# VHH binders against Galectin-12 (LGALS12), part 4

Target 1, 336 residues: Galectin-12 (LGALS12), of Homo sapiens (Human) (q96dt0)
Amino acid sequence: MSQPSGGRAPGTRIYSWSCPTVMSPGEKLDPIPDSFILQPPVFHPVVPYVTTIFGGLHAGKMVMLQGVVPLDAHRFQVDFQCGCSLCPRPDIAFHFNPRFHTTKPHVICNTLHGGRWQREARWPHLALRRGSSFLILFLFGNEEVKVSVNGQHFLHFRYRLPLSHVDTLGIFGDILVEAVGFLNINPFVEGSREYPAGHPFLLMSPRLEVPCSHALPQGLSPGQVIIVRGLVLQEPKHFTVSLRDQAAHAPVTLRASFADRTLAWISRWGQKKLISAPFLFYPQRFFEVLLLFQEGGLKLALNGQGLGATSMNQQALEQLRELRISGSVQLYCVHS

## First folded at step 15 (VHH; from r1 with S105P)

Design u6
Fold by OpenDDE, fold request of step 17:
Formats: sequence, structure tokens, C-alpha cells
Structure u6 (fold): chain B 336 residues (1-336), chain A 123 residues (1-123)
Amino acid sequence: as target 1 above (336 residues)
Amino acid sequence: QVQLQESGGGLVQPGGSLRLSCAASGFTFSEYSMYWVRQAPEKGLEWVSDIYSSGSDTYYKDSVKGRFTVSRDNAKNTLYLQMNSLKPEDAAQYYCARDSYEYYPGTEWFDYRGQGTQVTVSS
């Protein structure tokens, strides 16, 4: 008779993401559509780590995993689960399992359905090493998940269960997790052949202190995307993303006004153009601002949703030399 | 119920050969990666070899590379380990084990193993 390995799963700490509804009781906040809500990143969670994915998974979602492979790591797993039940065990739509016991690391992927594992799939040549940091992106499409490892495409896995049933992330095994992010795929590159670049979260980086300034020594070229990710502070006053020229003029500024709950483009001369979008910049809300530079202007996306474009003179775009972020936010990522 | 039954162990001289077999039942054998593990006296359990579910990929501990060959017959639900050029340090209880897709620190990376078969290497 075969002896079962009596490995009871250690008590999995389930972390429930509660949307901080720090709404003061009296303000009828217009309901923000779920499509505009981003789950905040989690930093240094203890493994085993299980969390609910706000709104579940659907096509266009991205999960970002930053971490370190321990020196003595045998394997770890990332499970996209259909629930968080302990008994019966939830279905696992996508099991991602890096293994390090072989000379060359590899990944096994599978699906758990009705308490039975299905046919395993293997991907050799995992570009992870023991003792090394990594950035893994799980890019959820309509039919398959794509996995990027350190900025390179590694595998694709066709769904065996409906993606819409997935609402839980589990991380287990030999892994040090630095950050878990829940993002949308960049809408500006959606459908493009280009693989999304992963931009890691930086916790408490001096480079992300607000006000934050990034030099743009070559200006901005069409197709470049500025990424700003952060958390609105508890008592927000203002938030601005400004592009400045060599003379420190700001020909374009994105301004979130907390007093009137408006988002607007501000011109060099102070002319305000309101952006027709839900106000997303509430206290303790996580946000992503994307600015795509194009010929004749820039496109805005907030939390993965495109919000249109503002026109700019091409000469003004070429003269841009600084990205400046100011206001009542904690920054986790700035890329230009 | 999952069952794994090893056979083919025995006494062999240094430089000799043995072929271990593991009969699997109670699960879809062809869907699982399988392992050979061994435990020598007063030593912990150590990985020896694994084979992918299709048999297309095999992995070996460095100390057994070039001497041991893992194979499988999915139609017969049988795992094999051909051991050539056996050394005294290869003497151990050998187990076949089914890959676990679940792993927790301090647990085994397999969910089932057999009772094992003894391999003795002596002059």
C-alpha cells in the first residue's frame, strides 16, 4: 500500500482585500464602475499567501508577481483558484509551478477540477535562478494566459476552466514575494504584437518621493508611454502629473482636484479642460495613470481605461524635458 | 486508491546492473510526472530521477547521470529505472513516487510513494 505523504497544508492565511470604503458617511459618492477599480498591490506577503482578486479575473487583467527565488528553493506555485475553500479544495484554473531541483529550471502547469488534476504541461528553460529576483507577469487573454518572465514571453496556457470563475490567487512553496500587483493590461498595446513590459513596484524608493521628477533628455517620441502608479494619501489635497519643457514651463498638466472631484488637463496658460471620467482619486485608492505620446498629442488611460486624448503641438512635445509628479500620493512606479 | 509497487531490487556487485520497476494503479499514470527517490541508511530521502508524464523529458541527479536511465510505459502503468555501473554509494531503499502539484515547505514534493525496493551493492 502506498503511503500518502501526510503533508497537510499549513494553515493558509487568507487575506481578504477590503476596499477601504473610508467614505465619510454623508457623501454620496457616485459609484465608480468596477472596471475603474484597481486592487492595491500587496507588499511582502507571508507565504502561503491566499487573496481574493477583486472583481475576479477576466480578459485584459494582469497579475504581476515580484519576488526572489530562495537559494534552497525546490519549487513554488502560483494558483489561480475558483474560490478559497479549504474543503473541498477549490478548482484551480491555472496552476503555475516553477521547479528548481533540475539542472535547468522548468515549469509545470496544470488545472485542478473536481479534486482531480488534469494533464500536466511542461515548459523547459525557465529563466529563473535560485537567489535571484524576478518579475513574472500573468497576462489574461480571452482564451489563454500568457506568462512573461523577466520581460520575456515564456509560456501560454489555454484555459481549461472558465476564467470568470477565478477569483482567488494562491502563492505557495519556496518563494519570497516582494510584491503582488493586480493591474489591467495596457490598453494602448492591447492587440499589439508587442509583449507588455513589466514595470516593478518600488516600495519606499527615494526616487519615488513626491514631488518626483524624471528627466526626459530626449523628449518624448510617439509610442512612448509614461506610467505612474500610486496610492492616494488619506488626506489628499492635490495631485498633478506635469510635462515640462526646457524652460520649466508646463505645456500640459494632468490635475486631479480633490475639492471638486474633477480631473482636467491644464494648459500652459492655466486653461482647464475637464476630462469626462469617473473621479478615481479617493483616499487610499490605488491608481495607474498611463500617458501615450502620439503625433499631435497624448492619450490618457486611468486604471486601464482609455479616456481620450489631448492635442499638443509637436514642437511642444519635442521640447519636453521633465516629468513632474506632485501632490498627495505615494508612488510605487514611475516609468518614462 | 493510488498504489505504487516497486520491484527489482537486490544484491549486486560494484559495477553491476539492476532494473527497477514500479507498478502504478489507482490514477491516470500517463498524466503525472514520476520520481525515483532513494534513502540510504542514516541518510535522508534524496531525489534520483524524474520523468515527465509523456516520457519525453528525463532528469537525473548528477551522481547518477550516465549510469541510470529512467523510462516509463504508460500503456502498462509502469515506471522503470535502469541502473548500470552501480556503486556502493548507490545502496539504498529505492522508491517510486508520484509528483505532487502541491508543495509546502517541510513537506515532500510527491504525494504518494511505494513501499520501496532494497538495492544492496557489495563486493
Scores: ipSAE 0.781, ipTM 0.913, lowest interface PAE 0.7, mean pLDDT 91
Fold by OpenDDE, fold request of step 17:
Structure u6 (fold): chain B 336 residues (1-336), chain A 123 residues (1-123)
Amino acid sequence: as target 1 above (336 residues)
Amino acid sequence: QVQLQESGGGLVQPGGSLRLSCAASGFTFSEYSMYWVRQAPEKGLEWVSDIYSSGSDTYYKDSVKGRFTVSRDNAKNTLYLQMNSLKPEDAAQYYCARDSYEYYPGTEWFDYRGQGTQVTVSS
């Protein structure tokens, strides 16, 4: 008779993300559509780590996992689960299981349904190493999840269960998690043949101190995307993303005004053009600003939603030399 | 109920060969990766080999590479370990084990194992 190895699941710490509805009593805040709400990143969670995914999973969602493979790592798993119940065990729509006991690491993927594992799938040649940091992106499409490892496509897994049933992320095993991010896939690359690049979160990096300045020594070219991710502080005054030329003029500034809850483009001469979008910059809200440079202008996306464009001439873009971020935010990522 | 039954162990001289078999029942054998593990006297359990569910991929501990061959017959629900050029250090209780997709620190990477078969290597 075979003896079961009594793998007692250690008590999973369930972290519930409560959206801080810091609604001041009496402010009729226009309800922000769920599509504009981003779950804030979690830094250095203790493994095992189980968390609810705000709004569940759907096509266009991205989960970013930053971490380190321990030197003695045997394996770890990332489970996209249908619930957080311990008994009965929830279905696992997508089980992602890197294994390091072999000379060349590999991944096993599977689905748990009704307490039974289905047919396993294997991907060899995982580009992870013990003792090394990694960035993994889980890109959820309509029919399959794509997994990027350190900026490279690694696998795709066709769903065996409805993605819409997934509402929980579980991380288990031999892994040091630096950050977990919940993002939308960049809308500017949607439908493009280009694989989305992952940009890691940085916690308390001196490079992300506000005001933050990034040099743009060659200006900006069409197709370049500026990424700004951060958290609005508790007592916000202002938030600005400015592009500046060699003379330190700002031909374009994105300004969030907290007092009047407006988002606007500000021209070099101070002309204000309001952006027609839900105001997303509430205290303690996580946000992503994407600026896509194109011929003739700059496209804006907030929290993965496209919000239109402002016109800029190519010469002005080429004369840009600085990205400056200022205001009452904590930055987690700036890419230019 | 999941059952794994090892056989084929015995006494061999150094340089000899053995073929271990593991009969599996109580689950869909062809859907699981399988392991061979061993435990020598006064040593912990150690991984020896694994084989993917389809049999397409095999992995080996470095010390047994080139000498041991894991294989499976999914139609017969049987796992095999051909052991050639046996060394005294290969003497152990050998177990067939089913891969676990669940892993927690301090647990095994398999969920079921057999009773084992003894391999003795002596001159």
Scores: ipSAE 0.808, ipTM 0.926, lowest interface PAE 0.7, mean pLDDT 91
Fold by ESMFold2, fold request of step 17:
Structure u6 (fold): chain B 336 residues (1-336), chain A 123 residues (1-123)
Amino acid sequence: as target 1 above (336 residues)
Amino acid sequence: QVQLQESGGGLVQPGGSLRLSCAASGFTFSEYSMYWVRQAPEKGLEWVSDIYSSGSDTYYKDSVKGRFTVSRDNAKNTLYLQMNSLKPEDAAQYYCARDSYEYYPGTEWFDYRGQGTQVTVSS
């Protein structure tokens, strides 16, 4: 649509968005964020979408993008930026740009530094097409970001700018975004056999109504993880994550009690073992519980931080048949 | 300043061949993917082909696939389009264009293009 002048064509580019703050009217933000506090997911943002990444990026962080490629899509981009300036554009540490105008979808990656794009990197064979639903994970490591698409590793990109300078996420182009997640990579890498595939957020799904029951038809074996993500209700009393056998006995239960602000393991016989950690559950705040199952028991990570363990032998793990979540939470994700 | 200058257009018979060139200056040519786009009278711009910055990968609109070949010489900062088996519907003003990593809704995906070179196909 742009018309050239003599011998060259000046491009016509309009970017007229404002950098949104993380605070909306009526939103309460704690004064000093704890390292354990997760940024809540965003559901159905309007594109173009620009937001602050709470606490910035560092190795161990994960960003999850859930959405749909429109049937007429040409391209979209996800930019991990150093600030939210409009003119000049901010530095972009990692530009991720899927292209769909050909029958061979692919991704172009690059870095914008000082107003200049650097050398592009091309990644062919994107297993994502017009009309497809997707779940994309951006896994930030020490030297590079890895990107998976629908549970399969797709590309890596070595940092050209310091990751610690990235504090802003931008999403632009031909994309319908269902959810954006701000998470931490599983801290128990050596004990887990599951690839970090990402698990979709579901808003107001009937299958996630509390009390929520989730079948474990083969029980659990070492290396498997359970992930529970949700929002604490406004006036919470308690909530539990229970693992039950066929007889409906609960040999292990994780209980958060708001009256005394305790987190504990509850045994089959009702014995309470306190978990010594900051109480990270607050009214109307997002949380992630990760349970890693190993021979001899299970480990707990809360909001990406390894906190505790309890004992359970291999036979007991294999006899579990039900995961049950009850109490004062709204669930966004249950994975087993 | 970015400059792109196309050449090699002209009149050919249906079934004939033509080779377009685009001389690039004012930027590091070898770092950018490049496009060929065309515009017929009273029509919008149409994507024809593009080529990765190294020249390792090429992409074509279905209607020209097998007939057109895009290439580049990064040592000479030149983009080429070899057009074989030309048809009357290929008649258009052809532009070379530099890929853009910026996005704005409704904007074409390139930031600079040349003045173009006319291709006419008459029987």
Scores: ipSAE 0.473, ipTM 0.813, lowest interface PAE 2.3, mean pLDDT 83
Fold by ESMFold2, look of step 16:
Structure u6 (fold): chain B 336 residues (1-336), chain A 123 residues (1-123)
Amino acid sequence: as target 1 above (336 residues)
Amino acid sequence: QVQLQESGGGLVQPGGSLRLSCAASGFTFSEYSMYWVRQAPEKGLEWVSDIYSSGSDTYYKDSVKGRFTVSRDNAKNTLYLQMNSLKPEDAAQYYCARDSYEYYPGTEWFDYRGQGTQVTVSS
């Protein structure tokens, strides 16, 4: 593992790995704008893992990494790269490198440009240790990436290379990856911390079997969000997100109807109010529905884009007792 | 182009002290974290200590904590290891090494190291 004369250590040479082929979903006749395309999550990838970021990075994108630090971990890295070439090596716009070989875990960040590492930056006090489960969020802004660990802001890193050149994600080292998510950031302002809450993906969880029921013991109040992430089935009919009161009536339902390709609010009495938006619920396509509850009603974001609102008074919100999701979808995340 | 040259090893009695030096050239020394690693006869490489690029933060293997002190002089492109209260278990070839920032399966966490300097501890 050592070199005889002050040179590069054995095994630190670039390995011959192939870059994954890009498998892009889409519609042939009527393409969806790139801002509405969500790359599906990846579950239990084998590390080292390298993949294309569909559409590349730009401000407003979020990458979510969930996993476990092995009991014998030394370090792992997450690289946001400009391409996937092995020779010459790709530039790495943002290298994120948690270290665990000491009793005080920390992160080293850097940039690789033209085969040369630049000035390292250190962030101490990583609240993550060997054996810990984690959820790490990378939030890409205009001038910097912000990173949270388990729901708490941890670091920021100002770009040294153009974010628009980043199109590849690499994960290497001592890490067990449960899921990788590719999301757009929440378009609605919430809280003073400026971070969207991170919510794990679950694959084939009994809690997410459709129809899925989630209790709301105290109803809903302003500032709370509901997040639903899933995959549309092969032969879809309809998909609903319903909020039900204690009498099992549904005063508000969001319905996607595939026969007529409409998205609508459905009242308790079945009246439809269409939502003006491109219909995003194609067979086998990943989606995210976000509902923000606020005084006077709720706001809808679909795949990270704010689309509409509907009115609902505060007393009605507080009387809600159940979130129910049904229809032609497979669910990865339901958060209330 | 990158060169690392260790010096300062020698024979010392148990409880004694040595100061190792590592002269660096061919790269911007002040931008890299640096390692001390060691190898005893018939054994693999063992991490001893590392130091952040500015020198502000240092880390040690438990068995040397409190006895060894890593430091650096970025104006002189030199890495140091002060070894006090030396024990027979510390006898090894000592290497300075540059942080690779990369990891691929089956590789070291450093990309360059020197030829080493021998530390021998005997009565």
Scores: ipSAE 0.532, ipTM 0.838, lowest interface PAE 2.2, mean pLDDT 84

## First folded at step 16 (VHH)

Design v4 (from u6 with S30D)
Fold by ESMFold2, fold request of step 17:
Structure v4 (fold): chain B 336 residues (1-336), chain A 123 residues (1-123)
Amino acid sequence: as target 1 above (336 residues)
Amino acid sequence: QVQLQESGGGLVQPGGSLRLSCAASGFTFDEYSMYWVRQAPEKGLEWVSDIYSSGSDTYYKDSVKGRFTVSRDNAKNTLYLQMNSLKPEDAAQYYCARDSYEYYPGTEWFDYRGQGTQVTVSS
């Protein structure tokens, strides 16, 4: 096995091997602002796993890790790296290292800078044990990353290196990874009742076959969110996200039409109200629709970007009983 | 270069006590968690105890909990293991080891260890 070495000709910088992830040349055929493009999730990667974080990290990004701790696990680590060099090894802005060899599971965090590990930081009382499934969220803010485990805040870590230098995710050790998600933090945090718990990706679940119907047993109230994540099909025509009441009327429908590249609210009487925003959808591209319910209506975010709102009184919201998704998409997640 | 040197092993009777020491040099000792691991002649390497870099938190294998106490003196760059109520199954070569933050095959817990000190328990 060949490794880079020092001693190159004078005036030549030492080079490293290429990252393992390659971006498709055709991914930008329809020019969409980079801030709107979501990196697709990865399912069942083989550990050790190293991949590029598309566009790098910045405040407002979220990484979601779904998996299982093996029954004989000692430890695993998730590294947020500045590059993918093998020698010299890259700086690691945030090393996240759960430990299971003891009866008191805990996490050690650290930073690697210039080949030197800094002072370790410890967080006790990890509510995760050998054999457990988990959903871990890494929520990147302005000065620190916050980490939740199964919907509960667990730790925070102040950046010691600039977050903007992080462009690579590494996963190593005793972990079975089911999915890795690359998302944006909910832009409507002040209006939401929920800590960002995340919801698992469900690949090829019968419950997510399109047309998909998802019950809303008590309707919707202010602060609740609906999240729909999926992939646009290869030859899309349109898709809809519809909210239906007890009488099976659809007072609110969000419709994406690919023929004219429009996004619109459709009323129960068929009235169309265009949403003036870049059309985010593209064949075989991952998307997230987030609907936040507020007094007087709902707000829409696509791929973490707040776009529009529509009015609907509280009584009408509470009378909703069904979320229905139809059309040219494959679904990975529906939360209501 | 990282150096770890264990001392304090010896022969004791069942129920006896020993105190192991590990002198550390070549790195910033108070920035690393440290391990005690052991190896019996017929067994592989076994985790015994570890201690957080500040000394504030300690962890023990169930079979030694309540009998062994790990500690550190960061001013003297020294790791200790007080072993009380020793049993024949505690007989082993004991090593101190530095916690690893790098993933390498075969060094998943630690990246350096000393030559060890022998603990023998007569029956």
Scores: ipSAE 0.526, ipTM 0.835, lowest interface PAE 2.1, mean pLDDT 84
Fold by ESMFold2, fold request of step 17:
Order: structure tokens, then C-alpha cells, then sequence
Structure v4 (fold): chain B 336 residues (1-336), chain A 123 residues (1-123)
């Protein structure tokens, strides 16, 4: 048992906790630079939950929290911390504390510096109630974190401590966590909405069983982004992300091949065009594929890194009717 | 060094009024939200009201809304609870408490409280 008890309050300490790390004994470090490794989502963590944020925070990072407010909830908190010490307590750059004990739910935010809480800040009108499901996004910008609840802007909080010092996420209190996601901002979208719509991680959803088929009833148009998030299986051979038209032709397919560690565009006629980039897939590792549709073709980002493009005329894009994912992956999210 | 001292409790008839005060010392009072909580005999602590550090926003348990008013005087480091239209179910020991921004399982919503003041409602 590792849950804190009596840490700040009077009482007998009956359990302890320790700082989790990104790496456990026996895990292999991918030989590519750590900036290309995407931290996997965590499903159904036990609260209190404390974890290292791989690579720390910087502008352009996003943390996703999916969960449920219990029927008897009083409060929960999400702390973005500078370390995980118990004594002294680590600095907390951003303390996010929803309160539900009243009929007007609200959030209190603050910063803990040198063992002292600073000036609290309050945001009323939290559109969550006891018993509600939620998806909260924490979007880290240059001077502030922006927070959305279920796709709607809720608050901004200016940093009082350097964001670059934040390396730890803590989740405490009256919350049932379904998933925690660690993502990068989409590199393709300029002038994007203040918040992405948010797309939940789904564990073991029948709709995401591989081979997975996802309808495109109106085809695709410039500005649309396909999102595929998943985990590479233990002994992978290959996987594909294919776009198919009504006639079941696949004019463009993205293929990852593990035997030769290549990522390539495959044309309708089987022509292979290698994508010049480090092979970022590895057994049992999380990935995010973004496909941006633009006039004249598709652009690819993998784990937040723009990697390449392929040409496809706009009329062919508008004739696409199906996104299909097959091969050695488990899927957590497919969105078009 | 944090100290909270409640006063103003007593015996009142149903429908009567009392004004509770809480003198605070040993911390920067105007930087903390403050609570009123109460405990009836053989029961756990019950949230009654709280007030934002500036005094700009107040919150109440449904059963006291419209009857109780929480306020603060940050220049005098004092928290108040005006209790009107008192009912027998309001009888309890009332405590002033400082809001906590930290959570551990098995702890209360506050980090410090006073000794309390007794409110008794008898006909």
C-alpha cells in the first residue's frame, strides 16, 4: 500500500508513497532521442496518482485527463509539480482544484513555492457536476496554461514559476480517472481553435478492434486532420493506415514495416515511397499519427513531429469513404 | 503559530439569531479562504459555509442558505457568521477553519481550526 495518509494532518502514518519514474527496471530505452518518445497514456490509475512527465513540460505540450466526478465528491486536485519530494513538499507550479461541495462548482488555482501557498485564484461556473463524465485538457503555452472542460474554454493561469521546472503530475482527491494522456500540440494547424475538440482514449472498445474501419461519409477536405493513437504489439510485423474510396481502391496507404524498420507511402498500384525519418515505432510503445489534409495531398506527423507528405489531387480526396487500420497495433483513438 | 478563536455562541430560541466571530492570527488572513463547519453530538463534521479570501464570493450548505451569512473583515483578521431564523437542527459546536490546498486520504478540507463555540437552540 503506497497511498499517503496523515502526511500534513495529525495522525499515524500507515502508508507511504514513492515518486514514480518514467522508466522501470527492465524497460528498454529506445535509441532515438527522448524528444521523439511519446509517453503512453495511463488507464484507470489508482488515486492518489503521481508520475513523472517524460521530458518535462514546455510550451506546446498538452495533458489530457479523462474521468468521472464521484456522486459524493467534495474536491479533487491536479498538481503540476517541480519534483516529487514529500518533505519538503515540492514546488507546485500549477495547482488545479475543482470544488463540488456547493451547487455552484468552481475551481481554485494556486502555486506552492518554497513551502508557501501564494495568492489563490478562483474561477466560477465550472460546467461539471457530481456524477458527470469529463475530458479536461491542459494546454501549456509560453506564459500561461489554458484549461478546457469538455471542449470548452474554462480558464487561463499565468505561470508564477518556470514551466521548464515542471516534471511531475499528481492527481489527488475525489476523482475516478479513466485515462491520462500526454500529447503534443498538432504541428500542422495554424490559427487553430483555442482548444482542440478533445478525443477520448478508449481501452478495449469494439469499434477500435483491428482491423478497424472508420467511415468518411463526406470524404475529406482541406484542413481536416485524421488522428490515430495506439500501442505497437509485442511481436509486430507491420501495420497500415489506409484511405479507401467507394470502389475499395486504396489510393494512399501509410505502412510501417518492422522487419526493415521503414515507414512508407504506398500508392494504389503498390509503389513504395520511403519516408526519410528515424523509425519511431517499437514493440509495446505508444504512438500518435496525424494526417493533415491540404490542397494537393496529405501531411504526416508522428508523435508531434512533422515527417513528410504525399500528393493526391483534391477530387480523389473528396472521393475517400473509409479509413482502415490493420496490422500489429492496438488502437486507443481513431478520429476523422 | 496559527490560531483561530471562535466566539458568539450561546442559547437561543427557535427563530432567533446569533452572530459568530472568529479572530485569526499567525498567518496572512487575506490570502486564505475560510470555512465554517459544525459538529452535532455523536456526528461527524459538517460543512456550513465558506468564503473566498477577498470576501467576494460565499458558499452555503443548502439547509442554511438564505438564513446564514458568512463575511470577513480582512483589516481586522476576523471571520463572521450571521445566523438568522435558527432551527433546532442548527444546534452544534461551530468551528472556524482555514482552507487547505492539500489533500491526503483521511484528512479534513482544512489544515487548522479553532476550539469552537456552542450554539444551542431550545424552546
Amino acid sequence: as target 1 above (336 residues)
Amino acid sequence: QVQLQESGGGLVQPGGSLRLSCAASGFTFDEYSMYWVRQAPEKGLEWVSDIYSSGSDTYYKDSVKGRFTVSRDNAKNTLYLQMNSLKPEDAAQYYCARDSYEYYPGTEWFDYRGQGTQVTVSS
Scores: ipSAE 0.461, ipTM 0.809, lowest interface PAE 2.4, mean pLDDT 83
Fold by ESMFold2, look of step 17:
Structure v4 (fold): chain B 336 residues (1-336), chain A 123 residues (1-123)
Amino acid sequence: as target 1 above (336 residues)
Amino acid sequence: QVQLQESGGGLVQPGGSLRLSCAASGFTFDEYSMYWVRQAPEKGLEWVSDIYSSGSDTYYKDSVKGRFTVSRDNAKNTLYLQMNSLKPEDAAQYYCARDSYEYYPGTEWFDYRGQGTQVTVSS
């Protein structure tokens, strides 16, 4: 807390920032719906960090912040901004400001509109302290953003400015950022407002080297979700997500083939069942695969979009012992 | 324009009491968290206490907890600090300050403070 006095007048600019460009004018992308595109994660950005949110924010989007609170932290902030102007300061639809200067960490939230801060809101009992690692999820709904800390609901904040105007993320203050992720909400909880699973991104982890094997020592049970997040390589041929039993047979395999741009279920006996959906995998693009295990089969979501299901008997699911990922991808997250 | 004016400082003996006041104007006082900070000679600014905009929640530096009480009267746009059982280490210039919400590298997390009021403790 002992800091030099520097109470500058509000609106005084002390930084020179340029708004990052998401996509250059004139770039051509394959025709796919924006709802299927995921912005790649950023690893170890230097704070202060400001970036464009690809396609802006909308209900059903979430932002994941993975990092560490410094041992001497006083506070940090995460700003969801309407633009990236330096002068005048952009509107901030959601200002999220954890405070650590007391023995009772808490968060202050507010909105900046037309250069004027609105009414502050406070949430006590932040379950995070100096020196802690954290994973914070910002889940954007129709009327409010919900925030979880380390998998537990912490706060909600009703929008005072339209969410559709938010296109920029800013991170400032006493925080060490390991990763920033941009994801869609988990579609498998349609009748629930449960928080989706937040799992860390790992960069260049040896245990995520492809081919990647991930043990399933007790098989799979209804309600379990497999998460695979990765980046398609520069010159991809194909990749697979396979579930294998102890005999190394693969009763179900998800295969993406780049030569014919198809996504398919492959059975144990090699039968191919095409998945009717836009082919979302492109060189150097980030993806997320979710597999929900339910009685009698699996449900698939790609980039937060539910794509369908395939059947598989419960005993076969319980006999699975390995998740294997191979082919033309780099992995950031594998969780079962 | 934002104005903050502290008063109530003075000279007291150890164990004595003072009540500081801060008159606020030029902004909607009941929408902002407010702080008391202090500066001793040859030291930087030190956080002492803060209070939520409604007055419902208060926080204190450990060395003053139980001796100091922060309060506010939103109808009078006034912030208070009751300082009891004063110690020589409490001697400082005391400032009230308004939360800025913006981060300014190399500076404090508030945007306005008053000119301060001096508290001197000697036996």
Scores: ipSAE 0.370, ipTM 0.762, lowest interface PAE 3.5, mean pLDDT 83
Fold by ESMFold2, fold request of step 17:
Parts: structure tokens; sequence; C-alpha cells
Structure v4 (fold): chain B 336 residues (1-336), chain A 123 residues (1-123)
């Protein structure tokens, strides 16, 4: 208890400046690796919008932008920047600038390095018009970023600055942003070099109210994926992702239990098989669950990292009719 | 420093023609898209046309399409606007402008412009 007693002790002079440096305590607990933690999506940000990209960019990351081009739009831009300072102006590794002032919409791309814009690159035939809704996906590879618009490849841009220096996203201009997503590329892409399908985020959608049910009219076939994206609630107990047949039996259930921090496969008879992996679920933390279906079973990825598998014969897969998500989560995306 | 100097304006009768020129200096001209913009009395700035840095692609406001032709000579650092079939509504101060990659609120789509050249069309 500090009380002003009016007493004044002889002052001790602190001879040297104290630097406010805080060292990590050398945490001994098994921490969740940063590469497994996803930055949560942002809904309806006010433009101009500038944010840090948690952990920076690297090959294998993707950024998703959902929005609407205003009816009177001239242009908007998305800047992938090296630094968050406003003074001096940071380098911009990738400037993506759609233009709508003409009847031939197009994109201009460039790089700002050391205060100087470099040679512009033009990409004609943007299939995006004033008044259009869009989903733009930025896929960061080893040597270039690839961009799709509404599920179709549109451009690529070779890096002129190291991708590892990019840690900031800026959005400016004539754009109404519905959502910004920060994701990892699907680890299970076999033999394909095409873009992954874009899957929009939905906020407060009635179709995503938990418990959430999605029909599987033809069941599941090898090569198909299920994607579930959401936010863990404030006081979670557990949540499940269940695959059910016509008789509402659930031969496969993925269960996350928060009391003991376990992730497990649950059989239709209640048999529990633990998944040996860091527990990535935490109150108010964003997550992505991906299930890949193969002949003989299915594989799990969490936040873009492959973890665990379980067996399931092909006939059982074809008999599945419902995907059901229940428990302590809010959903942003369910794709089947 | 970036400098843009327009020339070639003047008085012309309706249906007549003018050719505007813009001399550019102080930057690498062939790395930038260039604009023609205009300002009529009692009106704000209006986009007229623009041309890609290589000269390979051109864009026009609907009201001038088919009558105006933008071109550039990257070896001479010069931008041109050929204006044919001029109408009284084309009368304005015409500016050569360099494309901007920075966002500016309002109708700004360039970071530098010249002093302009006046085009007057008699009724």
Amino acid sequence: as target 1 above (336 residues)
Amino acid sequence: QVQLQESGGGLVQPGGSLRLSCAASGFTFDEYSMYWVRQAPEKGLEWVSDIYSSGSDTYYKDSVKGRFTVSRDNAKNTLYLQMNSLKPEDAAQYYCARDSYEYYPGTEWFDYRGQGTQVTVSS
C-alpha cells in the first residue's frame, strides 16, 4: 500500500539510464509454435486500412480479400509493405492497383524501393467491374505472388524485394471491404499446381449458426475436402466436427476438448483415438480444419499443417450425408 | 525534379483539329503510364485519356473515343494527344500528368502535372 505520509527519505540518484528491455523468461512450457497460429480475419474494416501481418510473409502463405467495387470507383490498391512506419515511407514489395475509370478494367503492379517506384507492370482484362462483388486471393510462392479473381487466375508478379521482409498490409482507395483473411496453402495438394478454390468468410450467416448442418448429397469421394473455419468462443468446453450417414450415425467425429486440451477421433461406438499434436484451439482464437478424403480414410490438417489420419472404407464415405459442427465455436466458413 | 511541359493549344473552330505535346524530364519516362486530364471553366478536373508506359495500350473517356488519339515517343520523352472533330464541350485547359501509385483522396490519379495548355473551341 503506497500512502503519501509526507515523509521524505534522502533521495538515491540513479546514476545510469535504465533501458526498458524485457527479456523472455525462457518459457519451459510446451508452447504452440508460431507457424501453427493463424491471424484472425478482419470483417468490414474501414478503408484506408493498414495492419501487421503476424509473423510476416513467407512462401506458403495466402491473403484473401472479399469486397465490392463501388459503382463510382476509379481505383483501389493493396500494398504489401516492408515495415509499418509512416515516416519514412516503407518499401512496398508488391503494389496491386486495380483501375476502373475506363470500360477496360485492368491492374497496375509495381514496387517501391528506397523511395523510388520501379517499372510498372500492366495486366489487362480484369474480369471485375464497378458494382461487382469479388474474392481476390494472393498466393505467395517461392519466387512470385499469384493472384486469382473470383476463382480464376489473373496475374503473377515476381518478387523484386525479399518476401521475408514483408510484414504489413495496406488497403486504400475505392473499395468496400467485407473481409480480409490470412491463411496457409493446403498442405495436401497432390500433383496439382492450380490455385486452391477460394472460400468466402461469412459473418453472422444463418447457414453457419452452430449447431451447423451441411448436406452431402452424393457422400464423399477420394480427393474431396471439407474446410471449417471459425473462432473458439470465450468459455469453451468442446466442439465437434461430425460426419453422419442417413440414419444419423456418426462413424467419424473429430472432437476438441478444452478441459484436458485433447484432439481426438471418435468412432460411432465412442472409441477415442487421440491425435498427437499441439492443441491449437484457445478462447477467441481463429482456426481452420481441413479434412481430405482418400480411398481408405481421411487426413486432417490444422491451420495448414498436416496432422493425423483415420481409416474409413470407400463404401462408408459414399454413404455419408451430413456434415455437422457443434459446440463452443462461431463459424466463418464451411465448405464441403 | 519532375517537369511536364504542355504545348500545342490554341483557338480552333468546331470540327477542327489540334495536336498537343508534352515534354517530360526529371524521371524515367518509359516506366510510367501518362495521363491527359482537362479542366473546363467552372468544372473540376476530368480524365480524358491515358497510355501505358510502353505505349501498347490506350484508354479514353467515352465522350472523346474515336476523336482523340493518345500516343508517346519514349525515345524523346514526349506524350501526344491528337484531337480531331473538336466540339465546344472540349474547350478546357489540358494537362499532361504522370500516373500515381500513391492514394490521394478525391479524383486524384496523378502525382505531377504541367502548367497546362489552353484549348478554345468557338461556337
Scores: ipSAE 0.512, ipTM 0.829, lowest interface PAE 2.2, mean pLDDT 83

